# Ledger of designs, part 20: VH-VL binders against Calcium homeostasis endoplasmic reticulum protein (CHERP)

Target 1, 141 residues: Calcium homeostasis endoplasmic reticulum protein (CHERP), of Homo sapiens (Human) (q8iwx8r149to289)
Amino acid sequence: ETQLDMNEFDNLLQPIIDTCTKDAISAGKNWMFSNAKSPPHCELMAGHLRNRITADGAHFELRLHLIYLINDVLHHCQRKQARELLAALQKVVVPIYCTSFLAVEEDKQQKIARLLQLWEKNGYFDDSIIQQLQSPALGLG
Below, E stands for the ipSAE of ESMFold2; O stands for the ipSAE of OpenDDE; V2 stands for 0.75 times the mean of E and O plus 0.25 times the DockQ between their complexes.

## First folded at step 13 (VH-VL; framework fv_patecibart)

Design x4 (from t3 with heavy chain Y32F; at its last look DockQ between E and O 0.04; V2 from the best seeds 0.00; counts 0 for: pae E 4.8 > 2, placed apart)
Fold by OpenDDE, look of step 13:
Structure x4 (fold): chain C 141 residues (1-141), chain A 122 residues (1-122), chain B 107 residues (1-107)
Amino acid sequence: as target 1 above (141 residues)
Amino acid sequence: QVTLKESGPTLVKPTQTLTLTCTFSGFSLSEFGVGVAWIRQPPGKALEWLAHIYWDDDKRYYPALKNRLTITKDTSKNQVVLTMTNMDPVDTATYYCAHTWGSDTYYYFDYWGQGTLVTVSS
Amino acid sequence: EIVLTQSPDFQSVTPKEKVTITCRASQSIGDYIHWYQQKPDQYPKLLIKYASQSFEGVPSRFSGSGSGTDFTLTINSLEAEDAATYYCHQSESLPWTFGQGTKVEIK
C-alpha cells in the first residue's frame, strides 16, 4: 500500500494558509481526493488537518483558511459521493471548529460561524455533530 | 432578507463604457462564500452570465467578453460595480445582478435584482 | 464551454396537465444543474438547485431529476401562474452557462 507523503500535503497547505486563493484551495482539494485511496488514507489526511488546525499557537488565518479547504472538500465529497473521506472529516470537524471558534474574539468567530451555517444548510453532518458545533464550549469538553 | 438593485444609465452610445452598480442588502460581501454575479438577457433571448466577484475579491469573467469587463466591489457600501467597455447595439439587454452563496462549484443564483434595461444606440 | 440544450423550446399546456422540460448538457456535469423560472417582465427565480433540490418557497408541484448529461424539470399539475420561460443552468465549470429556455404557455 502506498504511503501518503505528508510533506507533499503540507507543501500544498502552505499556499492555502498564506494566500487562500481559489487555485491553492483547489490544488489542496484535488490532492486530497487523489489520495483518498482507502479509509486509513482518508483518516490520515483528516487527522493531519485536525492536528495543524488545532495546534497550540496556530494563528487564526491558518485555521480559517484550512477550514475553507475542508469546506470545499466537504462539498465535493457530497457531490461525488466520496463517503470515506466525508466520514473521516466528520470525525475531526468538531475539535477543528470548536478549537478555532473559541480561540478568537467575536468578530472572528462570526467568520467561522458562517461555515457552520453553510454546513447546516448543505447537510454535511448529522444532527449530533451539528449540535456539538452549535455549542463550541461544550463540544470540546 | 436579501435584496439587490441595479442602477446606471439606461441609454449608452456605441463605443462608450457602461457602468452599472449593484446595491444590495441582507448580506455582506465580506462574508465567506458570498458572491455577486452579473447576468444579462437580450430582449427575447436567453440568459448570459458575464462576471462574478467573490468575498475575497477574486473575480471571474465570461471569456469572450473578459477584455471588456471589470467587476469590483465596495464592501462598505454593499455595492458591486460592473464596467463594460466598447458597447455595441448587440449588447442591448436587461442586466441583472444576483447573489450567490457557497464554495467550490456551489454556485447558483438564489436572489436576483429586478434588472435594468440598457439600450445601446446612437 | 458547456452547452445546455433544452427541449422543447415551447409548450402550450392545459391547466392541471403534467409538464416535462428536459435539459441536455454537452458533457457530464454531475448534478450541477439548476432551474429557473422567469415570468414575463420579471427577473428569473430559482426553482431547483442541484438537479433535484427545491429552493425555498417553491411549490411542491415542481420537481427536478437527472444526473450526468440529461436532466428534467417537471411540473406535476400545471397552474395558470406557471406560465413562464424556464431555464436550466450549469455550475460544474466556468463559464457558467444557461439553456436557451423553454416557454410554457397556458392553453
Scores: ipSAE 0.290, ipTM 0.803, lowest interface PAE 1.8, mean pLDDT 93
Fold by ESMFold2, look of step 13:
Structure x4 (fold): chain C 141 residues (1-141), chain A 122 residues (1-122), chain B 107 residues (1-107)
Amino acid sequence: as target 1 above (141 residues)
Amino acid sequence: QVTLKESGPTLVKPTQTLTLTCTFSGFSLSEFGVGVAWIRQPPGKALEWLAHIYWDDDKRYYPALKNRLTITKDTSKNQVVLTMTNMDPVDTATYYCAHTWGSDTYYYFDYWGQGTLVTVSS
Amino acid sequence: EIVLTQSPDFQSVTPKEKVTITCRASQSIGDYIHWYQQKPDQYPKLLIKYASQSFEGVPSRFSGSGSGTDFTLTINSLEAEDAATYYCHQSESLPWTFGQGTKVEIK
């Protein structure tokens, strides 16, 4: 059985949502790596982030700041070759990115799109995922 | 430990171009969300934000000064450079560089350099 | 451009007394206001971020409050080392702007 303390996770996510400091990001990232013990553990964490970010009531700052956490985790997955956590995040980035992109006007959309440029440059995702991210309406279909 | 230090001339003449360098350590401009800003303070006056550069080379300037300012970075040297053209005595101020984190406008300036006073005088 | 107006410009306060500094924004900025302390001949240091959140290492006597257009920085028991100029700064929208400052002296 795969079990994670989601209350503890949410307690670490809230400072990221509120202030998004380097320390808050680091604490959330460290928790995720400490709990990335198996593919199902990684999928639970990634699914929780997807659920929080894509929720109907989520405001833009919540979405953006949790995407910053995901970006930092992707970076460290590549450096540590943490393939299972990377794979779990790859399964959820399309709804996460596309929902957040489509929820805002052009100026905020451009801020999110610049993040995609970094992900593409760093090779976190295959061509199929990148294509979906570049076409947000199709990515959610 | 995050540190920043400003360097450049302390005296310039009117119409000259000022070039200031911010050299920093304890962070990299290759990190997502990291930025460096320039802020100045005329003697006895309030702080005034001038320019900001992001890790992805996005740049922002105070609108009234945008035609006089250029901000650039060299991530391999841990440096950010500000140039300001056509200096005038009203530009006499202490110039600071400061660290920021985030990819939008919701920043605070958490770490500052010591500042460098630039005097513009004939 | 968002104008921040601080009050008072100056106050002289007996040690251990409470200091209150206000900052009013010309339009709503939510809680995207930050407070800095600048001691004589020093660079500014962050005290409070997002209206009420204390920055790391800041003494507990400093606190902030407010939302929207009206914000307050409070020093509950003034110490001699708190003699400084205090600035508010908004980050809700560019251009980022600062208040004119409030100078606090020990009487």
Scores: ipSAE 0.019, ipTM 0.539, lowest interface PAE 4.8, mean pLDDT 88
ESMFold2 (binder alone), look of step 13: mean pLDDT 93; pTM 0.949

Design x5 (from t3 with heavy chain S30Y; at its last look DockQ between E and O 0.64; V2 from the best seeds 0.00; counts 0 for: pae E 3.9 > 2)
Fold by OpenDDE, look of step 13:
Structure x5 (fold): chain C 141 residues (1-141), chain A 122 residues (1-122), chain B 107 residues (1-107)
Amino acid sequence: as target 1 above (141 residues)
Amino acid sequence: QVTLKESGPTLVKPTQTLTLTCTFSGFSLYEYGVGVAWIRQPPGKALEWLAHIYWDDDKRYYPALKNRLTITKDTSKNQVVLTMTNMDPVDTATYYCAHTWGSDTYYYFDYWGQGTLVTVSS
Amino acid sequence: EIVLTQSPDFQSVTPKEKVTITCRASQSIGDYIHWYQQKPDQYPKLLIKYASQSFEGVPSRFSGSGSGTDFTLTINSLEAEDAATYYCHQSESLPWTFGQGTKVEIK
C-alpha cells in the first residue's frame, strides 16, 4: 500500500483551520476521499484528524473547523456508501467531539453541539456513539 | 423552526431597480454551511434560480442575469438582500428566498419563504 | 447549463393510482437531483433529495430513483392532496436549474 502524505493533508487542513471556507473544506474532503484506498488509509486519515483536534493547546477554531470537515466527510460517506471511511471516522468521533466540547465555555459548546444535532438527525452514528456524544464528560471516561 | 419571509415592492417600473429583503429566523448566516438563495417563478411558469449566498460570504449568480443581480447579507439582522437592476415586464414573477445548508453537500432548498409577487409595469 | 426535461407535462390521475414522473438531464448529474412539490398558490416544498432520499415529513408514498441522466419520482398511491406541480432540480453544477414541471391533477 502507498503511504499517505500527511504533510499534504496538513497543507489542506491549514486553510480550513484559518478560513473555514466551503472551498477549503471541499478540498480537504475531496483529498480524503481520493485517498480512502483501504481501511488502513481511512484509519490513518481519521487518526490524524483526531490527533490534530485533540492535541493539547489546540485552539477552538482549529477544532471546530476540522469538525466541520468531518461533518462534510460524514455526509459524503453516507451518500456515496463509503463505508470504510465512515467506519474509521466513527472510531475517532467520540474523543474528537468530547475533547473539543469540554475544552471550551458554554457559548462555544453550543457551536459544537449543533453538529451533534445534525449527526443525530442524519443517522451518521449508531446509538452507542450518539449516547457517548450526548454526555461528553462520560464519553472521555 | 426555520422561517423566511420576503419583503419589498410589489410593483416596479421598467428600468428601475428591484430590492428584495429576505428576513429569516431559526438559523444564522454566521453558521457553517448555511446559505440563502433567491428563486423566482413567473406566473404559470417554472422555477428559476437567481442567486445564492453562503455563510462565508461567497456568492453565486445565474450567469445570464449576473450583471443585474447583487446578493448581500446582514448577519446581525438575519437578512439577505437581492437587488436586480433594469427591471423589465419579463421579470414579473413571484420571488422566493430559500434556505440551504452545507458546503457542496446541501444544494437543495429545504425551507422556503411564502414568496412575494413582483409586477413590472409602467 | 444543464437542462432538465420532465415527462409528462401534465397528468390527470385517479386516486390510488400510481404516478410516475420522469426527469432527464442533458448530461450526467450523478444523484444531484431533487424533487419539489408545489401546490396552487403555495411555495415549493422539498420532497426528495439526492434522487432517492426522502425529506423529513414526506409521506412514504413518495419515492425517487435514478442516477446519471434519468430520474423518476413516484407516487405509489395518489391521494387527492397530491394534486400539485412537481419540479426536479439539479445541483451537480452551476447554474442550478429546474425542470419545466409536471402538473398532476386528480380525476
Scores: ipSAE 0.569, ipTM 0.872, lowest interface PAE 0.8, mean pLDDT 94
Fold by ESMFold2, look of step 13:
Structure x5 (fold): chain C 141 residues (1-141), chain A 122 residues (1-122), chain B 107 residues (1-107)
Amino acid sequence: as target 1 above (141 residues)
Amino acid sequence: QVTLKESGPTLVKPTQTLTLTCTFSGFSLYEYGVGVAWIRQPPGKALEWLAHIYWDDDKRYYPALKNRLTITKDTSKNQVVLTMTNMDPVDTATYYCAHTWGSDTYYYFDYWGQGTLVTVSS
Amino acid sequence: EIVLTQSPDFQSVTPKEKVTITCRASQSIGDYIHWYQQKPDQYPKLLIKYASQSFEGVPSRFSGSGSGTDFTLTINSLEAEDAATYYCHQSESLPWTFGQGTKVEIK
């Protein structure tokens, strides 16, 4: 049975949402890597982030700051060769990015689009995922 | 397109305080993961990292120089300022500012300014 | 402080031949090493990040390898424009440090 302390996860996510400091992101990232024990664990974490970010009532800053956490996790997945966690994030990144991008005006869209530039440079996703991220309306459907 | 440019005095007398400004475009220090570093290179010698400031105002300094260095940012003006006290001829070097990306200490310097030579002599 | 030792300090190489530059760290740094090219009177430019990842726009003749303490930058077929000094840089722990440099000249 897949077991994760989601209350502990949410307690670590809240400082990221509120202040988005380096220490807050690092704590959330470290929790995710410590608990990434199997593919189902990784999919539960990634799905939880998707659900929080794509929720109808999510404010832009919540979405943006949790996407920043995802960005830091993607970077470290390459370094630690955490293939299962990377794969889990790859499954949810399109709805996460595209929903957040389409929910806001051009000035806030630029903040999100900067992350896509970094993701392209670092090679976290294959061409089909990148194409969907580059065309958010097509990426959602 | 990311660009950085250093400005400040090119000649400083020993014991004076050096103030250098890095003015940049194509990124903002409001952005997660973004930082600006200062690196120097004495003529004909290797590169030496001096200081780093992050988007969340976290600051890091080369330990042996920490008591002489101050790094600050003015995010609205796209500027980072380095102050180095008690300059000595050994501090003669080209000073660079550089862009970094990341949320930990695991950074590389992807874009650099052209550098400014600062000569310290009487 | 992590010391990075590059080898050789200098090499003069016939065009189209292979250049190999090594960087040895005084302790394990994983893959947190980066390589820069500095042409005469220019600022440094990033070539390779995280031991083996090419930076954008870098010609395919440049490659990096290694992990732990021993790292290599390779120029598979040297071009005239590659004459420069090359530096390794570790970002595993503070203070961030650079190797002493390797100067590469064209014969």
Scores: ipSAE 0.237, ipTM 0.717, lowest interface PAE 3.9, mean pLDDT 90
ESMFold2 (binder alone), look of step 13: mean pLDDT 94; pTM 0.955

## First folded at step 15 (VH-VL; framework fv_patecibart)

Design y1 (from t3 with heavy chain G102D D104S T105G; at its last look DockQ between E and O 0.60; V2 from the best seeds 0.00; counts 0 for: pae E 3.4 > 2)
Fold by ESMFold2, look of step 15:
Structure y1 (fold): chain C 141 residues (1-141), chain A 122 residues (1-122), chain B 107 residues (1-107)
Amino acid sequence: as target 1 above (141 residues)
Amino acid sequence: QVTLKESGPTLVKPTQTLTLTCTFSGFSLSEYGVGVAWIRQPPGKALEWLAHIYWDDDKRYYPALKNRLTITKDTSKNQVVLTMTNMDPVDTATYYCAHTWDSSGYYYFDYWGQGTLVTVSS
Amino acid sequence: EIVLTQSPDFQSVTPKEKVTITCRASQSIGDYIHWYQQKPDQYPKLLIKYASQSFEGVPSRFSGSGSGTDFTLTINSLEAEDAATYYCHQSESLPWTFGQGTKVEIK
């Protein structure tokens, strides 16, 4: 069974989009870990985040705040050794990052680029993924 | 390069209000995940966490001191201010500010100021 | 609140020998424990985060281990500059608390 309550997920995502508080991010993260029962569950969650973030016309704050959720989940995947959720996020991070980076100008790009620096430092992704993130136009190609 | 520096009075009389300023560089309190904490250490004693303020203006206080503490930030000046009311000689300590990077899982104090000794005496 | 008890309070150790410092939490804190080094008249410096993860720039002779309630900081070959007081710190639940410290001196 690969069913997830996406209405419940979206109800937790909305406070992150609106205010991006520590508690809102924690609630979204906790839901993702509680529902990460199998690789298909992880892929559904990661795909949902990709779809929300890469949607045409998505507002920058929506994209940025959901990327902050992803960053928090990556940290906890590494600490908890949650390899399947990490792998699912690794499959979607390139379109997520590159779409969001290219949608804005330098000052907002630096907020997103800060996350790439952290991801490199913390070793969440292999060199192939990092190279794509470092060249956003090529990463979407 | 992250640096923090505490400033404020070094001698305070009992019952007075202490105001300490943490001035920092190398980061902004507008950055996602960033926080600044205050920790004190009485002479020869253990460290005691007092307060935290985060990029989203969330604030946390040591419960027994919550009614005496106020933490605020001025992001444009790269400053965090701690106010502690009704000072007592037992509050004599070195006061530190420290940087944290924390969205929900990074709760360590990675960079510290040099500390400032505050003596509470008549 | 969570009480952290370090052991020993003090040890005097010959250079190049192994130093072991323990920290016991009054309840389970997972891996939310961090270790700091404080030399006389200096501010504390982070050594180990999340029980076993070395902070950047920390010499490899420092290591941490443990989970739950029992944690250990190890210096596997003591250097003269390692004479300091060492503190554990838990960040699992508020209020954040520190151990009472362990003073390490060179014999």
Scores: ipSAE 0.242, ipTM 0.720, lowest interface PAE 3.4, mean pLDDT 89
Fold by OpenDDE, look of step 15:
Structure y1 (fold): chain C 141 residues (1-141), chain A 122 residues (1-122), chain B 107 residues (1-107)
Amino acid sequence: as target 1 above (141 residues)
Amino acid sequence: QVTLKESGPTLVKPTQTLTLTCTFSGFSLSEYGVGVAWIRQPPGKALEWLAHIYWDDDKRYYPALKNRLTITKDTSKNQVVLTMTNMDPVDTATYYCAHTWDSSGYYYFDYWGQGTLVTVSS
Amino acid sequence: EIVLTQSPDFQSVTPKEKVTITCRASQSIGDYIHWYQQKPDQYPKLLIKYASQSFEGVPSRFSGSGSGTDFTLTINSLEAEDAATYYCHQSESLPWTFGQGTKVEIK
C-alpha cells in the first residue's frame, strides 16, 4: 500500500487555513478523495485533520477553515457514497467540533454551531454523535 | 430570517444595459458557503439560471450569456448587482435573486426574492 | 449542459389523488436534483433538495426519490393549495439547469 504524503496534504491545508477560498477547499477535498484508497488511508487523513484542529494553540481560523473542509468532504462523501472516508471522519468529528467550540467566545461559537445545524439537516452523523456535538463540554469528557 | 429583494428598472430599451440590484438581509455574503444567484423566467416559460457569486467573490455565468453578464457583490451593503448588456425583447422576464448555501460548490436556491419583471421594448 | 426533461408537462388532478412528476437528466447527476414549487404569480419555493430531502416547512405529503438520471416528485394526496408548476433543478455541474416544468391543476 502506498504511503500517504502528509506534507503534501499540509501544503494543501495551508491555503485553506489562510484564505478559505472555494478553490482551496476544493483542492483539499479532491486530494482527500484521490487518496482515500483504503480504510487506513481514510483514517490517517481524518486523524491528521483532528490533530491539526485540536492542537494546542491552534487559532480559530485554522480550526474553522479546516472544519469547512471537513464539511465539504462530508457532503461529498454522502453524495458520492464514499462510506470509508465518511466513517473515518465520523470517528474524529466530536473532538474536532468540541475542542474548537470550547476554545472560543460566543460570537465565534456561533460560526461553528452553524455547521452543526447543517450536519443535522444533512444527516451526516448518527444520533449518538449529534448528541455529543450538541453538548461540547460533555463531548470531550 | 433571510430576505431578498430585487430592484432596478422595469422597462429597458433594446441594446441598453440592464442593471439589477439584489438587496438582502439575514445573511452575509462573506460567510463560508453562502452565495447569491440570479435566475430569470420569461412570461409563461421555465426558469433559467443566469449567474452566481460566491462568498469568496468567485463568479459563474450561464455560458451562452457570459459575455453579456456581470455579477458583483458589496458585502458591506448586503447587495449583489447583475449587469446585462445589449438587452433584447427576448430578455423580457421576471428576474429573481436567490440565496444559496451549501458546500463543495453544489447549490440549491433555498430563499428567493419576489422577482422583478423587466420588459425590453422600444 | 445537462438537460432535464420533466413528465408530464401538465396534470389535472382531483384533490386527494396522488401526483407523480418525473424528471430525467441527460446524464447521471447522482442526487444533485432539487424540486421547486411555483404558484401563479409567486416566486419559486424549494420543496426537495438532493432528490429526497424535504426542505424546512414542506408538508409531509411531498416527497422525492431517485438517483442517477431518473427522479420523481410525489404529492401524496393532493391539496387544493398544491396547484402550481413544479420544476426540477440540477446542481451537479455548471451551468445549473431546470426542467421545463410540470403544471398541476386541480379538477
Scores: ipSAE 0.647, ipTM 0.888, lowest interface PAE 0.7, mean pLDDT 94
ESMFold2 (binder alone), look of step 15: mean pLDDT 93; pTM 0.944

Design y2 (from t3 with heavy chain D104E T105G; at its last fold request DockQ between E and O 0.73; V2 from the best seeds 0.00; counts 0 for: pae E 3.0 > 2)
Fold by OpenDDE, fold request of step 17:
Structure y2 (fold): chain C 141 residues (1-141), chain A 122 residues (1-122), chain B 107 residues (1-107)
Amino acid sequence: as target 1 above (141 residues)
Amino acid sequence: QVTLKESGPTLVKPTQTLTLTCTFSGFSLSEYGVGVAWIRQPPGKALEWLAHIYWDDDKRYYPALKNRLTITKDTSKNQVVLTMTNMDPVDTATYYCAHTWGSEGYYYFDYWGQGTLVTVSS
Amino acid sequence: EIVLTQSPDFQSVTPKEKVTITCRASQSIGDYIHWYQQKPDQYPKLLIKYASQSFEGVPSRFSGSGSGTDFTLTINSLEAEDAATYYCHQSESLPWTFGQGTKVEIK
């Protein structure tokens, strides 16, 4: 099986973090889907995003912008029935969301919470996950 | 909660420039996934998309009218402005601004203004 | 540009009857199609997004289906208040385009 180039992934994530443009996000999304060839690859990508977003000292903008990427990916997964990548993201979304949410003040929390509302409306996650996201303090265990 | 309102002249002479302002509330154009579009509808005819401005300041225009259209925003004022040059009677239409939302850039028009009828006549 | 062709252009329907409106795209657009309702002298209102997802506040009698090039808006049990022109809209690629509209009248 072909190895994932995680440096290439990071190179695409950086513009998302720095500029937060839809084109940058789209490029990242497209890369993810082009490399979602197996469950292990999906897990690797999802895990990488988790690690980057939940890292100690990660800036709010980094977290938020990458969560935007995740949102676009989730949307695409639903539209294209990409079950493997969706499943991988479902495994990491709770720590991603909860860590990001709890790390900032209320005004910034609201920006993150808007994504939760979107995720609920679009049905990206089951009720169990949604409940965890609705209680960030508990979601982290 | 989301509201949009078009304002500007309702009568324009041929060759003149039309300037329309969309004033909105209930959302911010700086928010991820948000956009504002202009759509027009000639009397008794179908809808036609004209322009769109994204939350990341990107702008898109209907190609056939691109050279005549300019869309700008003032986020602090919650306004989006559309200018259309060299107006012709064929441009007579109700002009709408609309709130848009989209993931992956696939946008829909979820909230609309009431529209303003612009008549081009000498 | 992607051309959306609706069918029929017009139909007169008895209340409580089922209404079916078709929208055909000149090329595949996945499910990036949306449906709008426009009543006389009113602005368009979003009904269905992404082919099959109902917008908030939309009555359950409205539904959408389809993928690729052929899409359908269905009104299950037409109400008098549903008299309007319905438009499909694609956002798969720029420029965004609309169908020519389908006018639904009540008999």
Scores: ipSAE 0.860, ipTM 0.938, lowest interface PAE 0.5, mean pLDDT 96
Fold by ESMFold2, fold request of step 17:
Structure y2 (fold): chain C 141 residues (1-141), chain A 122 residues (1-122), chain B 107 residues (1-107)
Amino acid sequence: as target 1 above (141 residues)
Amino acid sequence: QVTLKESGPTLVKPTQTLTLTCTFSGFSLSEYGVGVAWIRQPPGKALEWLAHIYWDDDKRYYPALKNRLTITKDTSKNQVVLTMTNMDPVDTATYYCAHTWGSEGYYYFDYWGQGTLVTVSS
Amino acid sequence: EIVLTQSPDFQSVTPKEKVTITCRASQSIGDYIHWYQQKPDQYPKLLIKYASQSFEGVPSRFSGSGSGTDFTLTINSLEAEDAATYYCHQSESLPWTFGQGTKVEIK
């Protein structure tokens, strides 16, 4: 993985996890766009986010705040026509969303489910992916 | 389901401080991506953005008015408050609050209050 | 600060005909432009976001286009209820600014 500095990526992710401010999200997003140089680069960073978010014992705030980063990146992919980064995120969104949704009770599930509604309206994902996200237990199978 | 409503005085004298409250429902200002902005419109003139507060308590102001404006939030009351000091007749306008959503710092105003006309006269 | 210049300031149009409103930004703003409709004595209503994306519930006769500095709002076939003032709004750079407005009347 000599093409991406994952230590640098994790250093940018930590403030997002801790505070989830606009500036922290912007720094992580800018790093992702600056390093989205090829499909393999995009898949490495998307896979890293999946691994962090779906890790056994990850705290809910870590999962939620990194999903917020993904939401902001999806928005900018659409505005900037960043097809390859979008495609990489599309490949990992089901385990990311479904693991996070199923890990918590209804109160916290509302925050995650609101993002699904936005993703449907914004057309980031095809019908097959949306169906899996709407049925989280089936989506992980 | 998102609603906003402005409240406050409709007549103020020059030099007084205007305090307007935006009371809203259907969202919480502690939710990721949520913001509330204030926009005004002098009679017969264009819209002018004044201030914006975000879920992370970040605040932005129109630069020329920054020393006259204060925006704050009370998430437990679902309220945002705008204070504007040293009012002048040129500040006569309809004042709106509006909802925004997004974490990227680039927003549109999707839901608006009905507005409140504030007249500044001696 | 980014200045948005709309044209025309005023347009009187026969029902069923096409209305075209332009908005020019003083510098590139990508697609971070939004369009609002304001009827007399009402609050503004969002029509188009990000240059070309229709907001929910907006009739299909409204469309937007453009990128960079030149943007257009089009009403393909004017209806009586479309008489209003239309504003463009940029959200690329602070301070966020509006165009001066374009008033559309039924001829």
Scores: ipSAE 0.384, ipTM 0.779, lowest interface PAE 3.0, mean pLDDT 90
ESMFold2, look of step 15: ipSAE 0.320; ipTM 0.754
ESMFold2 (binder alone), look of step 15: mean pLDDT 94; pTM 0.959
OpenDDE, look of step 15: ipSAE 0.841; ipTM 0.933
ESMFold2, fold request of step 17: ipSAE 0.342, 0.327; ipTM 0.759, 0.758
ESMFold2 (binder alone), fold request of step 17: mean pLDDT 95, 95, 95; pTM 0.962, 0.964, 0.962
OpenDDE, fold request of step 17: ipSAE 0.858, 0.852; ipTM 0.938, 0.936

